# VH-VL binders against q9h9l3, part 72

Target 1, 176 residues: q9h9l3
Amino acid sequence: PRKMVAIDCEMVGTGPKGHVSSLARCSIVNYNGDVLYDEYILPPCHIVDYRTRWSGIRKQHMVNATPFKIARGQILKILTGKIVVGHAIHNDFKALQYFHPKSLTRDTSHIPPLNRKADCPENATMSLKHLTKKLLNRDIQVGKSGHSSVEDAQATMELYKLVEVEWEEHLARNPP

## First folded at step 22 (VH-VL)

Design y152
Fold by ESMFold2, fold request of step 23:
Structure y152 (fold): chain C 176 residues (1-176), chain A 123 residues (1-123), chain B 111 residues (1-111)
Amino acid sequence: as target 1 above (176 residues)
Amino acid sequence: QVQLVQSGAEVKKPGASVKVSCKASGYTFTSYFMHWVRQAPGQGLEWVGWINPYTGLEFYAQKFRGRVTMTRDTSISTAYMELSRLRSDDTAVYYCARSGTYYYDSGPRFDPWGRGTLVTVSS
Amino acid sequence: QAVLTQPPSVSGAPGQRVTISCTGSSSDIGLGYEVHWYQQLPGTAPKLLIYENSERPSGVPDRFSGSKSGTSASLAITGLQAEDEADYYCQSYDSELEGWVFGGGTQLTVL
C-alpha cells in the first residue's frame, strides 16, 4: 500500500495589490502526525502583503527562509509516490508549481462522506476550521497571530482518517 | 484568440548560439507556464525545459543544463530560449507550448503550440 | 531512445479501429502521472488530442479515446478516416528525470 502524508501551506501576497498567492511556509506530516517537513520559504517575487493575520508570516521569517526553488525540490522528494492529503489542496500544488498525480491526491474540502458526517451539504466546500471543530472537537486557527501549518496538516490527516476506508474504495471504483 | 508566434528560421555554425523567441497573445502571459520542445528532422519530440513567466524561474531537462537559458520579457509577452555551443545534432524545429499552472485552470497539457522555429547547424 | 515506448507505426482501413500503445515506467506513468496525446499532421506543429488520460479538448471527435492502466496508456481511434493519417505522441511526467517526457511517436497510415 502507498504511504500517506498531509500537507499544508501558508501563502503571502505578491504581484499587483498583493493578489497573487506565493508559497511562504510548508508543513508535511506523516500518517501519525509526525512532522516530516516544516520550513519558511522565500518567494522568488517581492512580497507585497504578508497576510500575517491568516498566514502567520512576518518579514523576520523571510530572513533565513529557504529559497523557493530549493524548498520545492525538498518538498517534491517527500511527496513523490505518496498519497498526499490536503485541504483545498489545489492551492498548495499551484503554489508549488507542481502537478501531483490526481490518483494520489486527497482533498478534505471536497469529500462528500466527510461533509455528511459534519451534517453539511455533501457538495459544499467546507473550511478546515469548521470540519475540525465539528468532527474532531478541536479548535484550530485560534487567535489573531495566523494559522499554524503544522496544526492544520495534522488536523487534515485526522479528518481524512475518518473517511479513509470508504473514500479509498470509492476512488478505486471511480478513478479521478 | 490564444496564439504563440515564433521567430524565423536560423542557420548557425557549430559553436555558435541561437536565441528563439515566442510571442504570446490572447491570454495573460504571466498566468501560464511556457515550455520548449524540439524535434530533429524525422525524429520525435524532446522536452527542453520550462519557465514560469511570472517569476522568471526556469527548469531545464538535465541533457540541456549548462547550454540552455530560458528568459522572458513580460512587457511584450515574449518568452526566449537560447542554446549555446551548438552542435550539428542540435538541428531541429524548436517549439514553444503553453501549459496551465494547476489542474482547475488548464492543467499540465501543452496547448497551444507555436508553429516552430527551424534551427539548422552546419559548417 | 524515447522515454515512453510507442510502436513506430500502425495502419488501418477507413472505418476500422486502431490503437496506439504508450509504455512508460514506475517513475512516470506507473507512478500515476497522467498521459496526454498529441496529433502531428505532416509539416505542422503538434496539436493537443487527449489530455489527462481520457479528456477530449473542444473540437476533437469522440471517436478518439484514451485510457491508462499500470505503466501503460492507449489511444484508440474508431471509425478511422483519411484525415487521421498523422504522427501521434504520448506524453507524461517523469519523477526521476524531473521533467516532461514523450513517446517516440507512432505513424498512422490509413490504407
Scores: ipSAE 0.831, ipTM 0.922, lowest interface PAE 0.9, mean pLDDT 93
Fold by ESMFold2, last read:
Structure y152 (fold): chain C 176 residues (1-176), chain A 123 residues (1-123), chain B 111 residues (1-111)
Amino acid sequence: as target 1 above (176 residues)
Amino acid sequence: QVQLVQSGAEVKKPGASVKVSCKASGYTFTSYFMHWVRQAPGQGLEWVGWINPYTGLEFYAQKFRGRVTMTRDTSISTAYMELSRLRSDDTAVYYCARSGTYYYDSGPRFDPWGRGTLVTVSS
Amino acid sequence: QAVLTQPPSVSGAPGQRVTISCTGSSSDIGLGYEVHWYQQLPGTAPKLLIYENSERPSGVPDRFSGSKSGTSASLAITGLQAEDEADYYCQSYDSELEGWVFGGGTQLTVL
């Protein structure tokens, strides 16, 4: 059995009109929710929109942030060989320019048993905030100062644990 | 429909540089990664590196770091690979190839490929 | 120095079945990275044949199939035809090399 981690990232806007999402913070937690990695990351491109209301990223965070290529190397070494859990995790991997194996990827935004447990349509894409409130009785992403990627990664791991046995058995019978 | 059109063959002397182009059409250039792969005569395929055309972020195979530069011009949907300090064993056909950015939008598979650009290095 | 190991050549008669192996390591195929296959006809660019271990793009005949197990992958060709005479390459990602890797290639001859 492989070890499991959860990841969450905060993005800023780069490119034309700030529409490209670029990595500016990444948090990784282990199965117990202990923080393995939490760094502000300097994108290689000019930041057009800090998206602070959601990202929590401000200009001062970028002054001493870890350059993207260095941070990516650190992050990938942690992820390699592990089951990685995230919410809408495709956005995190696209920002890293990295293809984690499908067989080792778990996306809490697309797990039918998790939606069923939350009394939501099985194929609906539910927000992390909604699932966390409904299934864990916790409020995350509170206020207007931005999300905490540590808090979000921890919530994501706890959500996966609710369906872990069922979903891992399903994937063993139905390889992605 | 989706096409990658590469520049023509090049003949170079040792120590020179070469810049190969790859023009994309039939898709949104900045929504896919671009790879470069080479094939020496009678040999197999060797990955050189990749670039995200939208961000300009690039990564190179260790063998080529310090000698290769990948760039793009999004206004003409064209990717470039420049290889410097050429040696005779750099003689190869150089291919560009497209991949997706995540599994639901074509994934990591290389499709399509350009027709290749022969670079010959001789003195 | 191919990272993935393929037999250098394979042959078969028309109508027969042929398999081409692709053996990797614990840092590539063995870590779960998917395997892709390319066909290269003489004098042409490689063409995608199988992706993500076993998926077939549109336009590729169903007599081509792929599988993966452990550190190895396999391409099977049934109903062998003269037009299948080509070089075949497997491909994956390797975490130690931090990049995409190919097999050394297999030359298929149709007798």
Scores: ipSAE 0.768, ipTM 0.904, lowest interface PAE 1.2, mean pLDDT 93
Fold by ESMFold2, last read:
Structure y152 (fold): chain C 176 residues (1-176), chain A 123 residues (1-123), chain B 111 residues (1-111)
Amino acid sequence: as target 1 above (176 residues)
Amino acid sequence: QVQLVQSGAEVKKPGASVKVSCKASGYTFTSYFMHWVRQAPGQGLEWVGWINPYTGLEFYAQKFRGRVTMTRDTSISTAYMELSRLRSDDTAVYYCARSGTYYYDSGPRFDPWGRGTLVTVSS
Amino acid sequence: QAVLTQPPSVSGAPGQRVTISCTGSSSDIGLGYEVHWYQQLPGTAPKLLIYENSERPSGVPDRFSGSKSGTSASLAITGLQAEDEADYYCQSYDSELEGWVFGGGTQLTVL
């Protein structure tokens, strides 16, 4: 059977006016929530905006961070051949410059049954924080010191488990 | 109309370098990936590498690492591929091709392609 | 050597059905990476024909169809027409080569 992992990334601002999102932390957890990978990552270009309030990334984290191309190789080895769960996962894959197979990708921001379970509009894009509070009775991303990508990846996996049977059956009938 | 306009044919001697350009129009250049693919006369397609024009981040097929450099100039929406230490078996048509950055945009498919640039390495 | 294996040539009469196979490995098609197909008319650049296994871009007639199973993919052309005479390439991503890979190409002749 294919193994399943959840991923979450934290981004910093690079490029003109800091508008490019570049990978600065990546966390991957297995089905049980155990951490498989959690590294600070040095973007290949100058950081203009650490976005610390949301990313939790500070300058000191970059001092010994793993260079991007090395980290990408490590991350892709973990993801290869697995079902990968994320929230707004397109941002994570775009930052990695990688196309994971559609058939192996699960995005908790785009699962109508999950929204329905949360009493939210079926096709609305809901935040991870909101879904986690509604469906898991947990507060994540608390305060203004930034997100934890480990916490967020774990929450994402738990959210997916709530709809896993239904959604996997749906995808089998409706291949992406 | 989305278009990729490539530079003209080149004739080079072995050991030289060539730099092929690909000018994009009709779309936001930095919102899509750019690929380079070559085709030797009468032969199949071979992927050379890709670049994200927004970040400048590039990855190359293993066969070309150390000889190829992909760059871009976002001010003129132009991607470049430079191949060094040319050999006669580098004679090929070199295509640029666009892909999306994620599935809901255009995904990994190559569309459109440039018309190609013939690079001939002789003598 | 092409990473994905295609027959070098296929032929068919007008109106007939022809199929073109594309065989990969456990590190590309077999791992779940999608297959894309390109048509190359004589003297022209490749043109997208089928993407993500079975999707047709706007302007490609429905007599072109694609499928994928296991480590292989197939392009089917029904109602064969003279203008279908071209070279056809499959493409996927390979995790071990860390890049995009093509089949060797199939020359379709319309008899």
Scores: ipSAE 0.837, ipTM 0.919, lowest interface PAE 0.8, mean pLDDT 93
Fold by ESMFold2, fold request of step 23:
Structure y152 (fold): chain C 176 residues (1-176), chain A 123 residues (1-123), chain B 111 residues (1-111)
Amino acid sequence: as target 1 above (176 residues)
Amino acid sequence: QVQLVQSGAEVKKPGASVKVSCKASGYTFTSYFMHWVRQAPGQGLEWVGWINPYTGLEFYAQKFRGRVTMTRDTSISTAYMELSRLRSDDTAVYYCARSGTYYYDSGPRFDPWGRGTLVTVSS
Amino acid sequence: QAVLTQPPSVSGAPGQRVTISCTGSSSDIGLGYEVHWYQQLPGTAPKLLIYENSERPSGVPDRFSGSKSGTSASLAITGLQAEDEADYYCQSYDSELEGWVFGGGTQLTVL
């Protein structure tokens, strides 16, 4: 029985015209929703667009932010050997420049039973906000100051728990 | 067609440095990781490190930290590996190899590989 | 000093089945990191043969197959042909070494 964590990341824009998504905050929670990690992270490249409306990242957050290589090491130490739950989690792993084992990865944006519970098409990609409102009767990402990665990671874990037994059994029968 | 074209063979003295190049074509250079792998004569493959060509961020195998530098020039889609303080046991073919950045696009597999650059270190 | 252990050599006659093992540890294959296989013909660069344990890239015949269990992986070649004579390497990621690791390689001889 591997331990399970949920992750959520906030990205800023780097590269030409700020089009590249680079990690600027990461939050990790355990199965019970307790925060294991929550840090602002300084990207390895110049920040062109803070994307504050969605990311919640502002210039002051970067003043004491942990440099990317150090933060990545801290985050990977927590993730190693664990089942990691996220929403569109491939974006989080890409931003970390890391390949977590497929057999230990759970993506709430790609779980057909979860969509079914939300009365959504099983293969549709649904936003975290939408699933959380429909299935947990909770509004997340409220306001215009950006998302909270802690709140989002906690919601992601709660969503996964709704289908955990069914989905873990499915994966045992159908190894990724 | 995706190709990785490497620089030509090099002969070096112990204590010198060598810089090998790998020019990419047929794909978006900054959208994939670049790895370096070496193979000493009659021996197996050994991972040296990788670079993210978009950010320039690099990670090296422990054995090479302090002697290897990986860089790139995105304007000519070229990755570089420089190995310093060469020893005779650094004699090897040095390959570049591409990998994806996440599972939905190629994933972590190394494909394609360059043809290799022989670096010979002898006195 | 290869991190993943492979037999140094294997051999088989044309038409036979051969297998090549790849044994890792609890910090690489045993943690769930996928295994990839490469074929290296004499004087050439390695070529991707199997990725993510069992997937075949386009152009690789289905007589090549891969599997993974526990801390080890296996490459199977059925219907062995003379052109299969090559060196074969397994590869994975190791969390303690924080990097990609290869097996020592297996020289396949077709008799």
Scores: ipSAE 0.790, ipTM 0.905, lowest interface PAE 1.0, mean pLDDT 92

Design y152
Fold by OpenDDE, fold request of step 23:
Structure y152 (fold): chain C 176 residues (1-176), chain A 123 residues (1-123), chain B 111 residues (1-111)
Amino acid sequence: as target 1 above (176 residues)
Amino acid sequence: QVQLVQSGAEVKKPGASVKVSCKASGYTFTSYFMHWVRQAPGQGLEWVGWINPYTGLEFYAQKFRGRVTMTRDTSISTAYMELSRLRSDDTAVYYCARSGTYYYDSGPRFDPWGRGTLVTVSS
Amino acid sequence: QAVLTQPPSVSGAPGQRVTISCTGSSSDIGLGYEVHWYQQLPGTAPKLLIYENSERPSGVPDRFSGSKSGTSASLAITGLQAEDEADYYCQSYDSELEGWVFGGGTQLTVL
């Protein structure tokens, strides 16, 4: 079996109105929740909105942030060849300008058995916060300091473990 | 209709530089990646690199690093590829091609392609 | 020279089935990266034929199909027609080269 990692990224707003999401932090954990990567990342364009209440990113975090291109290289080295678990993971990969193989991607926001286990509609898109509370009895993304991408990545991995066997079997029968 | 219009044929001497343009229309220029692919006469396709028109960030094939420069002008939805220190084996048709940003939005497939720009390098 | 290996040529009679192979390695197709196929008619730019291993863009007839397994991919053309005479290229991503790669191309001749 392939090694598995979970990823979570925080985005800031760029562009004239700050509507473009740019990578500002990335966290990667292994199957056991150990942190493999956690860095602030400097976007290649001017930040208009730090989105601090959600991202937890502040201006001070960008002072010594890793330039995007360098960070991207570091992250891809970790992800290459791995099964990558994330929540709404398309946002993370888009921000990374990276196309991880679909067959090696697991998105906890689109796993019907996970929603079912949480007594949610199978075809609904539930938040990571909600699923974590329902299934792990844990509160994440609390307070006003913003989100922790490490906590979110760890929660994502733990959620996936709950349905790993069933979902992997499903994917084997229905490859993407 | 999505369209990529490339600049005309170029004839250059060895050691010179060439800059090919690709004007995009029919879609939001900054929402898709732009790739450059070349094809020598009678040969196959060779990927040169890609650029994010929004940020201007580019990635090049190892073979061309240090010799190719990809840029864009968002005001006129135009991408540029400049190849320097030209040699005879750079003679090829150079194509620009669009790709999406992720699988749900066109993905890494190249579509559409420009009609190509012939660059001839000869003494 | 090309990272992905294709037969230089294949041929078939009208109405027949032909297949074009695309052989990669453990750093590209073997890592799970998707394979795309392009058709290039004589004197024209390449055109997307198959994307993400087996998906067909709008306008591509269902007699074109793609598959992927292990380190290789395959393009199948059924009901071969005269207008199918062209060059065909497979494309994927190589993690070691950190870029997209093409096959050497296959010239399809309709007899």
Scores: ipSAE 0.937, ipTM 0.961, lowest interface PAE 0.5, mean pLDDT 96
Fold by OpenDDE, last read:
Structure y152 (fold): chain C 176 residues (1-176), chain A 123 residues (1-123), chain B 111 residues (1-111)
Amino acid sequence: as target 1 above (176 residues)
Amino acid sequence: QVQLVQSGAEVKKPGASVKVSCKASGYTFTSYFMHWVRQAPGQGLEWVGWINPYTGLEFYAQKFRGRVTMTRDTSISTAYMELSRLRSDDTAVYYCARSGTYYYDSGPRFDPWGRGTLVTVSS
Amino acid sequence: QAVLTQPPSVSGAPGQRVTISCTGSSSDIGLGYEVHWYQQLPGTAPKLLIYENSERPSGVPDRFSGSKSGTSASLAITGLQAEDEADYYCQSYDSELEGWVFGGGTQLTVL
């Protein structure tokens, strides 16, 4: 059986108006919630908006941040060959300029059994915060200091574990 | 219509450099990756590298690292591939090809392709 | 030199079914990376034929189909037509090489 990891990334705004999301932090945890990776990352282009209230990223975090290409290499080494769990994970992979195999990707924002368990519409896109509160009775992303990608990655993994057996069986019968 | 228009054929001496251009139209240039693939006469396809036109970040096949440089000019939606220290075995048709940035926007498939640029390296 | 292995040539009569194999390794197809197929008519640039193992772009007839299993992929052509005579290439991603890779290509001859 393949190993499983969960990933969560924080983005800053780049481009002329800061509307482009660029990777500024990445956290990866294993099945037990142990941190495998947690680094600030320097985007390849100028940061226009740190989005601090959401991302938790500040200018001081970029002083010794890992250059994007180096960080990307480190992250991909961890992800390669593993089942990767994330919430709205397409944003993370897009920011990484990486195409993880669909068959090895698990997006907790698109798992109908998970929504059903949370008494939400199966085809709705629910936030990580909402699902975590409903199913784990835990508050994440609280305060004004921004998100913790480690906390979010851990929550994502715990949520997936609630439906892992059912969903893996479903995917085995219906490969993406 | 999405189109990739490449520069004309080149004839170079060994040791020289060549720079091939690829002008994109019919789509947002900075929203897709640009790949370069070459094909020697009578041979198969060989991936050279790719560039993110938005950031300018490039990734090269190991074989070409240190000898290839990919750039872009966003103002004219044009990608460039420069190959230096040319050898006879660099003689090939060089293609530019577009791919998406993730699965929901065309994904890693190459579509469309330019018509190719013949680069001939001979003494 | 190609990372993915294809038969150098295949042939069939009009109306027949032909298959082209693409064999990879544990670092590319076997790792789960998707396979894409391209058709190259004589004297032309490659054209996307199949993407993500089995999906057909608009304009590609349903007599073309793709599949993937384990470390290999396959392109099947049913109802073979004269116009199908071309070179066919498979493509995937290799994690060790950190880049996209192609098969050696297969020349299809329609008898």
Scores: ipSAE 0.935, ipTM 0.960, lowest interface PAE 0.5, mean pLDDT 96
Fold by ESMFold2, fold request of step 23:
Structure y152 (fold): chain C 176 residues (1-176), chain A 123 residues (1-123), chain B 111 residues (1-111)
Amino acid sequence: as target 1 above (176 residues)
Amino acid sequence: QVQLVQSGAEVKKPGASVKVSCKASGYTFTSYFMHWVRQAPGQGLEWVGWINPYTGLEFYAQKFRGRVTMTRDTSISTAYMELSRLRSDDTAVYYCARSGTYYYDSGPRFDPWGRGTLVTVSS
Amino acid sequence: QAVLTQPPSVSGAPGQRVTISCTGSSSDIGLGYEVHWYQQLPGTAPKLLIYENSERPSGVPDRFSGSKSGTSASLAITGLQAEDEADYYCQSYDSELEGWVFGGGTQLTVL
């Protein structure tokens, strides 16, 4: 069977008023939740807003961070040929400047069976925090010290496993 | 209206360099990728590389690494491709083409294309 | 040499259906990367015809359609018109070459 990984990224603000999201951390876990990659990444543009409350990124993390072009190469080698699971995953691929095949992409923010298990409307876009609390009985992203991309990637994989059989069968019948 | 306007035809001798420009209008230049594609006379399309106009970072097809440089000037919404140490087999029409940065906004498709710039390399 | 394989030419009479194949490898189309198609009329730049396997941009008639299966893709043109005489290119991404790749092109002749 095709191998599966989960990804989560943390972004900082670049560009005017820090409105452009640029990659500053990426974590990738395997099916069992083991960490395959976890690096701080130096964006190629000046950081205007570290967004630390959400990103957990501080200036000190950038001192020895892997330059974006190198990190992107490392990350893409891990993702290539795999089913990649994420939450609002289009933002992660946009930050990587990469188009992963749609047929190999799974977005836990847009899976109707997952929403149904959480007693949420099937067409709603639910946060990772909300789904994780309802379906896994865990609190993630607590406080103002920032998210953990490792924790978020692991939660995303566990959420997908709840609907994996049903959703993979659905996608086989309804290719993207 | 989205437009890509390229510089005029060039005639060069082997060993020289050429720099082709592509001026964008009708969209936010730094929000989309810019690609360069060439077509030798009577031949097919060949991808040369791309630049992210926001970051200035470039990625080249392996065949052109070491001879091509892609740059941009965001103040005039213009992308550039420079090819050095020209050979006669570099004679081609060179196109710029825009692509999106993620699936939910244009995606990876090349649209639009510039009209092309003919570069002729002959002694 | 072209990375994706297309027949060098196809032909059909007005009103007929033709198909143009595009065959890749396990590192591009076979790995799941989408296929895009471009039409190039004589003396002009390529124009987007089909994107992401089967999607039509605004202004492309529905007699043009695309599909993908395994390592191959196909462009179908029904109701052939004289104006369809052009070169057609498929395009995808290749993970080993780390870049975008084109087919060698197919010259369509309308008889």
Scores: ipSAE 0.820, ipTM 0.920, lowest interface PAE 1.1, mean pLDDT 93
Fold by OpenDDE, last read:
Order: structure tokens, then C-alpha cells, then sequence
Structure y152 (fold): chain C 176 residues (1-176), chain A 123 residues (1-123), chain B 111 residues (1-111)
């Protein structure tokens, strides 16, 4: 079986009105929740909105941030060949300008058995915060200081582990 | 409809540079990646690189690194590919092609393609 | 020279079934990256034929189908027609080359 990692990224706003999400932090954890990668990343474009309330990113974090291309290379090296678990992971991969194979991607925001376990509609898109509270009885993304991508990645992995067997069997029968 | 209109044929001497343009229309230029692919006469397709028109960030095939430069002008929805230090084996039809930014918006498939720009390198 | 391996040519009579193979490696198709197929009619630009292994864009008839297994992919054409005479290319991503790669192309002749 392939190794599994979980990823969570924080984005800042770029573009004329800051509506474009650009990668500013990326955290990757292994199956056990150990941090494999956690870096602040310098976007290739000027930051218009740090979105600090949500992202936790501040201007000071960009002073020694890893340039995007370099960070992307480092991240891809870790992800290559792995089953990558994330929540709304399309946002992370889009920000990375990377196409991880669908067959090796697990999005906890689109796993019906996970929602069912949380007594949520199977076809609903639930937040990581809600699922984590409901299924792990843990509070994440608390306060106004911003999210922790490490914490979110760890929570994502733990959530997936709850449905891993069932979902992997499902995917084996129904490959994307 | 989505269209990619490329600049006309070029004839260059060895050692010169060529800059091919690709004007996009019918979609939001900055919301999709732009790829460049070339095809030598009677040969197959060869990926040259791609650019994110929004950020200007580009990635090139290893073979072309140091000789190719991809840029864009968002004001006119135009992508450019410049190839320097041209040699005879650079003679090819150069295509621009669009792809999505993730699977949900067309993904990594190339669609559509420009009609191609013939670049001939001869002494 | 091409990273993905295709037969240089295939042929079939009208109405027949033909298949075009695309063999990759553990760093591209074998790594799970999706395969796309393009049709290039004589004197024209390539056209997307199949994407993400087996999906057909609108306008592509269902007699075209794609599949992927292991390190290889395959394009199948049933009910071969004269207008199918073209070059066909498979495409994927190679993690080692850090870029998209094409097959060498297959020339399909309709007899």
C-alpha cells in the first residue's frame, strides 16, 4: 500500500482586489501526524490581503518565506507517489499549480461515509472544523489569530482514518 | 467561443531569437494555464512549458531551460514564447494550448489549441 | 525520443476495431498521472480526444474510448471510419522530468 500524507495550506489574497488565493503556508503530516513539512511561502505576486484572521499569515512571516518555486519543488517531492489527504484539497493543489493524480487524492470534504458518521447529509460539504468537533471532539481554528495548517492537516488525517477502510474499498470498486 | 490566435510564420537564422504570440479570447485569460508545444516536421509533439497568465509564473521543460522565456500581457490576453539561440533542430510548428488550473476547471488536458506557428531556422 | 511509447502506425479497415497503446513508466502513467489523447488530422492542430484516461469531450463519438492500467494506457476505436485517419498522441505527466510528456504518436491508416 502507498504511504499516506495529509496536506493543508494557507492562502493570502493577491490580485487587484485580493480575490485570488495564493499559497503562503503549507503543512504536510504523515499518517501518524508527524510534521513532514511546514513552511511559509512567498507568493509570486504582491500580497494585497494577508487574510490574517483566517490564514494566520502576517507580513512578518513573509520576510524569510520560501520562494514559491522552491517550496513547490519541496512539496511535490514529498507528495509524489503518495496518497494525499486534504480537506477541500482542490484549493491546495490549485494554489500549488499542481495536478496530483485523482486516484491518489482523498478529499475529506467529499467523503459521504465521513459525513454519515458525523450525522450530516452525505452530499453536503461540511467544514473541517465541524467534522473535527463532531467526530474527534476537538476544537480547531479557534480564536481570531488565524488557523494552524499543521493542526488542520493533522485533523484531516485523523478524520480520514475513521473511514479509511471503507472508503479505500469503495474507491477500489469505483476508481475515479 | 474559446479561441487561440497565434502569430504568423517566422524565418530565422541560427543563433537568432524568435518570439511567438498567442492571443486568447472567449474566456478569462488569467483563469487558465497556457502551454506551449512544438512539433518538428514529420515528428511528434514536444511539450515546451507553461505559464500562469495571472502570476506570470512559468515552468519549462528541462530541455529548454535557459533558452525559452514565456511571458504574458494580461491587458490584451496574449501569451508569448521566446526561444533564443535558435538552431536548425528548433524548426517546428509551435502551438499554444490552454489547460485548466485544476480538475474542476478543465484540468491538465490541453484544449483548445492554437493553429500553430511555423518557425523555420535556416542559414 | 518520446517518453511515452506508442506504435508508430496502426491500420484497419472501415468498421473494424483498432487499439493504440501508450506505454509509460513508474514515473508517469505508472505513478497514477492521468492520460489524455489527442487526434491530429493531416495539416491541422491536435484536438483533444480523450481526457483523464477515459472521458470524452462533447462532440467526440462514443466509438472512441480510453483506458488505463498499470504503466500503460490504450485508445480504442470501434467502427473505424475514413475520417479517423490521423495521428494520435497520448499525454501524461512525468514527475522526474517535472513536466508533461507525449507519446511518439501513432499514425492510423484506414484501408
Amino acid sequence: as target 1 above (176 residues)
Amino acid sequence: QVQLVQSGAEVKKPGASVKVSCKASGYTFTSYFMHWVRQAPGQGLEWVGWINPYTGLEFYAQKFRGRVTMTRDTSISTAYMELSRLRSDDTAVYYCARSGTYYYDSGPRFDPWGRGTLVTVSS
Amino acid sequence: QAVLTQPPSVSGAPGQRVTISCTGSSSDIGLGYEVHWYQQLPGTAPKLLIYENSERPSGVPDRFSGSKSGTSASLAITGLQAEDEADYYCQSYDSELEGWVFGGGTQLTVL
Scores: ipSAE 0.936, ipTM 0.961, lowest interface PAE 0.5, mean pLDDT 96

